# VH-VL binders against e8mgh9r892to1049: the designs that were tried, part 11

Target 1, 158 residues: e8mgh9r892to1049
Amino acid sequence: TNVDSASKSTTNVAKDADVTGTTYAEKDTNYPAKNAVDGKTVMESFWGTKGSENKTDTLNIKFKDGKQKIDDIRLYFYQSSSSQTISGYAEPANYKLEYQKDDGTWAPIADQVRTPNYAGANYNRIQFTPVETTTIRVTFTPQAGMAVGVKEIEAYNT
Key: E = the ipSAE of ESMFold2; O = the ipSAE of ESMFold2 at other seeds; V2 = 0.75 times the mean of E and O plus 0.25 times the DockQ between their complexes.

## First folded at step 7 (VH-VL; framework fv_namilumab)

Design g6 (at its last look DockQ between E and O 0.04; V2 from the best seeds 0.00; counts 0 for: pae O 6.1 > 2, placed apart)
Fold by ESMFold2, look of step 7:
Structure g6 (fold): chain C 158 residues (1-158), chain A 119 residues (1-119), chain B 107 residues (1-107)
Amino acid sequence: as target 1 above (158 residues)
Amino acid sequence: QVQLVQSGAEVKKPGASVKVSCKAFGYTFTGHYLHWVRQAPGQGLEWVGWINPNSGDTNYAQKFQGRVTMTRDTSISTAYMELSRLRSDDTAVYYCARVRWGYDAFDIWGQGTMVTVSS
Amino acid sequence: DIQMTQSPSSVSASVGDRVTIACRASESISSYLNWYQQRPGKAPQLLIYAASRLQSGVPSRFSGSGSGTDFTLTINSLQPEDFATYYCQQSWYYPYTFGGGTKLEIK
């Protein structure tokens, strides 16, 4: 009668989150941090770090519906590929995923399985040991001479 | 089973170049960054830089910019580090190491290659 | 660059002792702190990653703690094979940097 492995949530709990970035995108109204959580993975809806002088830049994503259980993050990077794209963007050299604990401190997300293992040009899926949290953050290290653009970050309980 | 095997010791004069190799076994070579770390005799560890064996992209510590070149040959699962205009203070053991992605901890190390620079 | 300060630079201890090694970063590195053991003439080996996570195959007498700027490695009930040099390393941003090392010697 009851199947214990019946479907899990397909809800992206990061959609429309309260999001802030550490740099430029908060000063550049064209590519604000909110574009990373608007549910769009299209070229012109991204958070961009072009012009940042920071060694790394961070997105903080506070879920709109409070504490959520998640085990799956999807990251979509913007890349400059043609005259129709904004120049100077590539996937980061690496990225770091953290969640906020109940005491307000941050912890690295444990047991990550990344597909692909290093940052891919567009789609990246990260599966991990489930956490319960209100907030995640991602810290990006750019490739030399490039900026990082994030089209979307999604979070799921699969 | 997973291992990194480096080329043998080198003795060089000041002003010369050295090229150290690092061959990967037991894992997909192009699936992991390779870092280079050196250790001068009796001293601690110093990061030199990394190569992405898939793309060939590199990142070098500022101290080595203009003197280090990292390359790879994916057909033989081998990475290389070349250091030019050698000085006596480049005398060190040079290690290649694989990172554990997400945390960038060095989970597999080569055995090290001693490079001695002396007149 | 992030400077890593490690203390003590050396410690003398007996089998069965408990030792604690400290590592301090010049700025916050969250929990991106890794610990290595190096025996003389050998390559370093990973002990702890992400401040507190034990690498596979490492004995549970090793533990790591800390976040932000202050980190510790603890070795409970020292064994003969634990006498080596220990390094911390930050992996927050490039260049990745190491502490100066702590040499653990038999007393």
Scores: ipSAE 0.605, ipTM 0.856, lowest interface PAE 2.0, mean pLDDT 88
Fold by ESMFold2 at other seeds, look of step 7:
Structure g6 (fold): chain C 158 residues (1-158), chain A 119 residues (1-119), chain B 107 residues (1-107)
Amino acid sequence: as target 1 above (158 residues)
Amino acid sequence: QVQLVQSGAEVKKPGASVKVSCKAFGYTFTGHYLHWVRQAPGQGLEWVGWINPNSGDTNYAQKFQGRVTMTRDTSISTAYMELSRLRSDDTAVYYCARVRWGYDAFDIWGQGTMVTVSS
Amino acid sequence: DIQMTQSPSSVSASVGDRVTIACRASESISSYLNWYQQRPGKAPQLLIYAASRLQSGVPSRFSGSGSGTDFTLTINSLQPEDFATYYCQQSWYYPYTFGGGTKLEIK
């Protein structure tokens, strides 16, 4: 039970982070904002791996305010529907969460409780033993023949 | 070496069903979605839909909803497309095709299966 | 659905000529435009994917360009084996759609 849940939940330390990703890159791998003004009603605001030939792709999130204590990550995936959507996106087959230690090396985030405990189609909440870090990274293994789209990643100290 | 081999030509009457097979060779069958595309004689190409061979999930073009069923048997690396309640305008060559990762280009095509629907 | 319009519907040309084929999408499809060659009685074969990338084994006399809505296939120095029908196809939105084809004939 968490009496202060709402106030803790509003502190998303990943907001405005320096975000980089791997991809089989081309100019449009981040769905460009210009498409929102081209007269289409469908707006796809996400980081996507469409075009990647990598076996896995990684999203690297460096917090703007330096070292943060976090115990809660939220991941939101994009999925294509049967028509009138950008094709070929589904949640990953799996994902791996790591944090950067003070010495610059990477460690897995321990004791994860995932809700759902598989890669969910949209919203995923990952609660874990708190870590203090400047940087997290998420490595996505796609489903065969599909790309991974990340609408948002958030990090909290709850 | 990499190829898709389809079942032979079919002649059907209106109202019947047809089931076309597509067997994969030389690559991991579950590693690529399989799509079906048809071509009426002397005409262009029309997308029918896809199947994920790993999960069995499907996506059909609206035109075929309710009449097409795509299935697979992973133990023999074979996909199937069944089209029911056939009409004369379903006369076409039906292709299965593998999609290339990332841009969904059809990089490997089956040889095609001619389905003729006539009274 | 995304309408794909090819022009011209046919082209008459000689061996050694340069030919261009246009393909227009009714909405932006980024660079998710593929080109296929189809010989009579045969399955289509992939020539170009992602608007401009040559499929393995395709001769360099084939090239593609464009992004957004307007795309071009160019064939430099036509060879006898290039006389076929050419299709564009978008793979950005479901359902996938094809252009109507361009038949390239010997003059």
Scores: ipSAE 0.053, ipTM 0.636, lowest interface PAE 6.1, mean pLDDT 84
ESMFold2 (binder alone), look of step 7: mean pLDDT 94; pTM 0.957

## First folded at step 10 (VH-VL; framework fv_namilumab)

Design j3 (at its last look DockQ between E and O 0.85; V2 from the best seeds 0.67)
Fold by ESMFold2, look of step 10:
Structure j3 (fold): chain C 158 residues (1-158), chain A 119 residues (1-119), chain B 107 residues (1-107)
Amino acid sequence: as target 1 above (158 residues)
Amino acid sequence: QVQLVQSGAEVKKPGASVKVSCKAFGYTFTGHYLHWVRQAPGQGLEWVGWINPNSGNTNYAQKFQGRVTMTRDTSISTAYMELSRLRSDDTAVYYCARVYWGYDAFDIWGQGTMVTVSS
Amino acid sequence: DIQMTQSPSSVSASVGDRVTIACRASESISSYLNWYQQRPGKAPQLLIYAASRLQSGVPSRFSGSGSGTDFTLTINSLQPEDFATYYCQQSWTYPYTFGGGTKLEIK
């Protein structure tokens, strides 16, 4: 075993997960939930909440390979820019992270260290005491007058 | 010594405005949202809204929209809440509170500012 | 808006007693339920966050439980300093809302 091969063993367990999002406008279906786990952090591949009438929207992520041990989540938010971008998106005002327990109930992920503390555009890293779970969910509260776009959610065991 | 220190009590007439300050000590001011919560005499607690001190972004409870403005000055680690067109039922103690991120629990509270609205 | 119903509104108890306070949300709030203690003339102080997690410096005689819509604060072996008003608060969606309070008095 050499150092180069060992360095490639860690995997994003959220990639290509079974995902569902809470409602977004039927007319704007270009930004489906699967975009948040497709392995792309580019601006045009995101799950978007534009047109949602909900106070919050939730992204539910069931890992493809079943139960995983995770301690590190990375969130990438879409941000509209002043030129050649899809309008009306900014990082959320708040996001809540939960995991599903073995009995099917949800618990907040404990002991989070967030970098940054508040939601930042683009990259957000959340480290925590490891949990074992099949499913995580993230609930987003938008900034006033804005929608939330999630380019990617990643989960790791580091 | 993590602390929120608020401005002193105010007595106002109906129709006036009041501006309450909340100065943060002992933590990174821009690292936490600040919420405002009020309590009328002998009553429970009522959420007014929050400000993100980093961006200046705000969120207000619907009943206060159009009458409340929350601002901050990051150079002096101070948040402000201004309530306009005061009426007698705005008489309350107004608290600023720091939120514990992720759970949105209020882990640090200011001492409160009594605002009395009377003719 | 999520209504928080807190019961009882008051309770009389003695030092050493065990007291249970209930809080019910009008819809599911997952585990985003916080408990505060307020002594007369003072600001509220955080006791419990995320339904069951004890804030630093809070005595272990305080505990919280529940998920979804039904939550409980329990105080074991009451001490003189525990006679205060207690509030639950949901932090699931804006506007954040509080229960009506439970005043705990010496019997």
Scores: ipSAE 0.604, ipTM 0.850, lowest interface PAE 1.9, mean pLDDT 87
Fold by ESMFold2 at other seeds, look of step 10:
Structure j3 (fold): chain C 158 residues (1-158), chain A 119 residues (1-119), chain B 107 residues (1-107)
Amino acid sequence: as target 1 above (158 residues)
Amino acid sequence: QVQLVQSGAEVKKPGASVKVSCKAFGYTFTGHYLHWVRQAPGQGLEWVGWINPNSGNTNYAQKFQGRVTMTRDTSISTAYMELSRLRSDDTAVYYCARVYWGYDAFDIWGQGTMVTVSS
Amino acid sequence: DIQMTQSPSSVSASVGDRVTIACRASESISSYLNWYQQRPGKAPQLLIYAASRLQSGVPSRFSGSGSGTDFTLTINSLQPEDFATYYCQQSWTYPYTFGGGTKLEIK
């Protein structure tokens, strides 16, 4: 029925995904990569790149339920805003979105409409021509002197 | 209709400064990074840096650090590149270019501003 | 910094010919490779982005391919307006860098 199709459009297929990050902070028990897909956007639940010396850092997100059709990604960045927040974090200078093809190679996600176009402080929505994939990755370039914190990444078929 | 229009040609002596303007038309100025690329006569293209028109944040190629300043005035949708302590090898056409976000391709280019540095 | 090596530096060809231009990155740039055409006395114009995607308004005789470090621009059935200089550019990480250019001349 059409009810099943409508349910697919509201499902975050990245939730509880198998995730890895390129920076050593992946092994930091306070800010592990799994925080980016746990469905929480609160201050203590993010993946952080603080201490990385890499020019860029990457989150690799393998969907729990295998190959999915997606057309909508949402990115939530952690931002240091007060003495009550963890210092040294801002939205990235840019980010690159890719999906894994069946042959294991990577391709940029095409035809993106970003809201906002540049990385916004918290919420970022990216809509695109649907792809079918098991795995996405996002590569972040930090702003000078800052680290990148990802509170959540979500993926939908809308 | 989407356009970047640059200021006119400049002739400068070594040691002087030059400030090139780039005015945006037909799109939301603060929604795209603006990059600067130069081309010496008969030569290829060289990236100078970018400005985020929304925040004013910048990134410069190492070669230009300490000599280049990029600014903007959002009220008139205009970006500026100032290059100081000019040398004869700074003689080039200077382009501003809009980035096509997602791929960071330069999808719109200004017409270029010739800067000639000679004694 | 990522070095971009473009070959050949120049090529002489006739209207109707097929031309292939190579671009090599010093490290993987995934598919973040863009191609530009520069006609004499004009600003560069975007032809291809993301290695293989045609910019709006660009004729279909232009095509791009490649991923990782090795990329190719192909021009099928050359037209008189195609005689220009072509540049590749990586957009994977700052600083963004360009190939040295390929000048396409009428034989």
Scores: ipSAE 0.616, ipTM 0.850, lowest interface PAE 1.8, mean pLDDT 88
ESMFold2 (binder alone), look of step 10: mean pLDDT 94; pTM 0.956

## First folded at step 13 (VH-VL; framework fv_namilumab)

Design m4 (at its last look DockQ between E and O 0.97; V2 from the best seeds 0.76)
Fold by ESMFold2, look of step 13:
Structure m4 (fold): chain C 158 residues (1-158), chain A 119 residues (1-119), chain B 107 residues (1-107)
Amino acid sequence: as target 1 above (158 residues)
Amino acid sequence: QVQLVQSGAEVKKPGASVKVSCKAFGYTFTGYALHWVRQAPGQGLEWVGWINPNSGNTNYAQKFQGRVTMTRDTSISTAYMELSRLRSDDTAVYYCARVWYGYDAFDIWGQGTMVTVSS
Amino acid sequence: DIQMTQSPSSVSASVGDRVTIACRASESISSYLNWYQQRPGKAPQLLIYAASRLQSGVPSRFSGSGSGTDFTLTINSLQPEDFATYYCQQSWTYPYTFGGGTKLEIK
């Protein structure tokens, strides 16, 4: 079981997932949805919602290897600063995590422990009671006057 | 124990302003958003907006834009809501409430502050 | 804005009865619906979050169900302390909005 635990903790099942974003955010060819699962957390590789007219924007992540057991999500936001070349981005005001049930409906991920509780500027870790699912989605509410950039979303079975 | 304690009742004339305070006890103040919800006498609940006590960022319901200001003082674990240009239909109990991130459920409520606006 | 329609506005029931309260959203809110109990002169208290999750310390006679636009709160085997007003609230998008309330009265 120790070997299983070590293997679980190192396997990002979201890497190279089949990813779709909401229509308005997905139209930006510089910051497509696939950048959120490419395994890169550098500032140039992110999915961005700049120009979106939606109150919220959603990122769907369908795991490439089908149904996975997960209990740990890592979420990395892009943040504009005076030292960055890309402006208008900040961590979201909030984000909602859901998984797809076997019947195709969505449910909130239960028993979330967030580190930090609020959406952090870069790294966010969300631990929860394990779920088995093919697909997760994250819905973002932006801060007033800002867009949301997602550098990476990772999912693990720890 | 986890608790939100609000300032006392206020009576104001139309056109004045009111500032309600909400002090947090028993938890890390900057770790949770605080929302404000009001309830006119004998009526239902209406969301006013929220503040992130860590960053100071706010979001207001459109009907209160330009009249409401939410602030905080992290040194005393206290949030404030100021409502200006008061009208008689602003008469209500004003609640502060802590939000549970992930679900945005109001898991802890202050006792409420009655604000009466009468000429 | 998402309108929340709650029914009935009032219900009269006896201790031991089963009561169901409905809440409908004007558009899908997924499962981001919360239920609150408010006793006279008191602040609301959270009962159920995420449509069906019971808040810590809430008796198991309370349950919630639904997804999308149609939600219910069920109270099984009513107790004297359950006579209060109940509100649903969507937490999907700003502004967060509440149903009009259901006043549960003793017969």
Scores: ipSAE 0.671, ipTM 0.863, lowest interface PAE 1.5, mean pLDDT 88
Fold by ESMFold2 at other seeds, look of step 13:
Structure m4 (fold): chain C 158 residues (1-158), chain A 119 residues (1-119), chain B 107 residues (1-107)
Amino acid sequence: as target 1 above (158 residues)
Amino acid sequence: QVQLVQSGAEVKKPGASVKVSCKAFGYTFTGYALHWVRQAPGQGLEWVGWINPNSGNTNYAQKFQGRVTMTRDTSISTAYMELSRLRSDDTAVYYCARVWYGYDAFDIWGQGTMVTVSS
Amino acid sequence: DIQMTQSPSSVSASVGDRVTIACRASESISSYLNWYQQRPGKAPQLLIYAASRLQSGVPSRFSGSGSGTDFTLTINSLQPEDFATYYCQQSWTYPYTFGGGTKLEIK
């Protein structure tokens, strides 16, 4: 039996979102929060937390077209791998996904199925019980001695 | 059927080390972090740290840093916690627990390993 | 570190009663609060995750509520098998921390 997944948009509703990071990102002109939603998963375009003294750092993503139904988030991490990459980045130790409810409060996204379960070095897919929301946020806990770089966060209704 | 089975009780003198094992059954061992939590007799629960069995990466609570080592052997689906320079206040039941990613709830616990440190 | 404070430390109640256990975090943990039941001599068992989500196989007489700093576990229509110690745990930031526990004694 064919499920018409094509009628569900392949549109990344997080692309070009109104995005903010924690206070460190406001000072960084090279790795600003907007790099996480620019539609590019390349190594030179990422939001970076290097130099942050925070225990965790957060991206807030407000969708440009208002309330959206989503059930699928994709996260792409930057990883230091050579002299050609910026040092001190690895995938986070963990990340937490939340959506904003209609009353403005936050809730964890329910029934997450993660691929992979742990934070993978680059690509991470998180499928979940659909939510309707204007805004998501992701809070990252870095590995000891490392920073977190986010190349892209995408959101879909699949 | 998913379960964590730990090694048996240990009695140690102050200054010694102990190594507790935790074997996973019924799930993909490398797919979930394992946390260690201890409970002194009649007391509450205290987080020790965790290991990612896939990468071997670890995170330890600051009070155990330098005394605890967490390792694993993926060929036998087994994690280990070693605590060194034991003292009497390390007397506790030590649990391994599987974390549910996303919420970091401990959804599967081992039966516990009693470690007694006596002078 | 986030301190978790439970109250009461002990409670006695009759079968059929409604029991409420409070858990307070020293700073906001959003809804990253889990509840465990520990029977004497046994490992803890997960009851509730994400403040209000019931773990599979847990009776519907258990419920959780709260967000931010103040959380509640409620047991409706208390049963004899509910004799245990109950712990809350925050999973917002490392080190993960537990409340001091609430011992429930059935009258």
Scores: ipSAE 0.696, ipTM 0.874, lowest interface PAE 1.5, mean pLDDT 89
ESMFold2 (binder alone), look of step 13: mean pLDDT 94; pTM 0.954

## First folded at step 14 (VH-VL; framework fv_namilumab)

Design p1 (at its last look DockQ between E and O 0.84; V2 from the best seeds 0.76)
Fold by ESMFold2, look of step 14:
Structure p1 (fold): chain C 158 residues (1-158), chain A 119 residues (1-119), chain B 107 residues (1-107)
Amino acid sequence: as target 1 above (158 residues)
Amino acid sequence: QVQLVQSGAEVKKPGASVKVSCKAFGYTFTGYALHWVRQAPGQGLEWVGWINPNSGNTNYAQKFQGRVTMTRDTSISTAYMELSRLRSDDTAVYYCARVWYAYDAFDIWGQGTMVTVSS
Amino acid sequence: DIQMTQSPSSVSASVGDRVTIACRASESISSYLNWYQQRPGKAPQLLIYAASRLQSGVPSRFSGSGSGTDFTLTINSLQPEDFATYYCQQSWTYPYTFGGGTKLEIK
């Protein structure tokens, strides 16, 4: 599912992570947070926020193997279409990336280079000054009238 | 040189509409958000909303919902904000600003467009 | 909507002084707070983003700190060009909101 040859020889440390999402109304349990880290970017495997009353929703990802050095995050969004038929989903209006420091507090990831700069419809690559952390979180602001679906989040040390 | 250049000052009557333009230079227009912020004379800053120039998607502050429309023309790297049913308290300088997506910081501002609403 | 409260609304200071401006959010905004300087008759200019990071070209006498709800902008060793109005702005949730401003005046 790698679209970038630079990442094909490295380990995705977010795969099968201990993951939680913020509560939305829990109206559709087919799109649980674990779908964002199952290593699948195929259409029906995503974490969905449909039914959420929150202005933003957050996905927390605690790496299975403890503290990891990372410098590269890949985000894959679900977008409703004629071939991706679960309705009401589009890429977020924006997303915010943070890592957990050793003291348990959160900091924005520094020096981000995003490809693309805006939230892209499927694949987003974010490169940054390396951090060592056990946990990352991503906070999503939806487009008006839409929900956010996260097909996968990956983390690498490249 | 990275720059945002806005259209000139406008004088309007209550009930009219105004359309302010914002032309981008020196960067990829579709790669950054364009936000609109206004400032009444002698007052602070108020966010109006934004447009993603790539998709055309918009988000408006609720205060302006139903009166504001933001559009763009990618062929000329220009964004527009139209405000309708003008009132005297819409008198303000209207700024467009480019936003740095990673932190949503307004890193480049237009020079501002004064809109005066008076009878 | 997240209300941003700045204090003081104005401050009088002399060249060489240290000045601290406070900004309080009505709910947590993590570290997504930006500071702007506006000189009379000009558009605002970005000083600090993400609570504590200096924008390119901003002198090191400016610093920002805080997270959650309480933030400060500090100007060490004031210069004549620093007499302006300063605004904080949260970039956590829409609508993005600004503090009421702090006018820094010559004593």
Scores: ipSAE 0.725, ipTM 0.875, lowest interface PAE 1.4, mean pLDDT 89
Fold by ESMFold2 at other seeds, look of step 14:
Structure p1 (fold): chain C 158 residues (1-158), chain A 119 residues (1-119), chain B 107 residues (1-107)
Amino acid sequence: as target 1 above (158 residues)
Amino acid sequence: QVQLVQSGAEVKKPGASVKVSCKAFGYTFTGYALHWVRQAPGQGLEWVGWINPNSGNTNYAQKFQGRVTMTRDTSISTAYMELSRLRSDDTAVYYCARVWYAYDAFDIWGQGTMVTVSS
Amino acid sequence: DIQMTQSPSSVSASVGDRVTIACRASESISSYLNWYQQRPGKAPQLLIYAASRLQSGVPSRFSGSGSGTDFTLTINSLQPEDFATYYCQQSWTYPYTFGGGTKLEIK
């Protein structure tokens, strides 16, 4: 085990990652998966699942700089309101966080402390026992009748 | 310390409704999902649905859609499940269970409420 | 819906024995599989979450393994309190579904 106090970082290692989604595209505007890692948490830059027939949809995020040590994920959802232009979106009913192990298999991220515990409308912080990985994925279950919009996903070693 | 306490057994006629309560103790009620699971006599476990006690949002298994309503009163840390148009095959023990959102594991269970539907 | 198949449906065993219970999902559930113990007349209790992680307060003689579709609960050195029914449950997608149970009886 390496104990290194200098391993702390304020750098978002998910920014501009190689990202794919199981679905994207909004019928009125195109909301591709790359919007979830562009470093913007503003209302109109998000990955959207509107029109998806899937029970769940997944974002797969491969870090630009290869294997990273992370212990902190920040996840921002888009939520439609009367003051917002894009309709039909709410935070998911749940989301599942996984990392890719060295052998290529997936595991749930252990010991998650979520703030808030449920999927919050907008900002969610997930702290956990550090993992070393090249790739994370997040699987979203929508609320009934709604789509999921992800404004940003960030990953840090704090 | 952490505990879910349910209302007592119910005997109902076919076509009636039943409302089961589930009171939470020892944790922040609005911070965890509450799911409902039933077990017919001598049978396995069947998921009914869940409520987010913070928002009041619900998800129901399709089998129960249109017959089940889940609600809560956050001022008394209590969730409710109402099942209408009861049939004899609704006879079961109904459990409420707290769910750890990260893994959707049922980490705290109520003691169960027996609902008997008999004509 | 994801069907969960447990085997065997019952096991007869003695205190001190090692018992293995299998659970198979009809499609991949990654590692989102939980195990419960239900004693007669009682509510289920969580033993294992995320396929292999022990719930707090659960004795180390319990262990879980597997991913994808094939999962195993192992009870090493059975104790008198371990005679119960065991259920697996997938938490990957709604509706959440349970295996049919494995009844562990004293021989």
Scores: ipSAE 0.747, ipTM 0.881, lowest interface PAE 1.2, mean pLDDT 89
ESMFold2 (binder alone), look of step 14: mean pLDDT 94; pTM 0.953

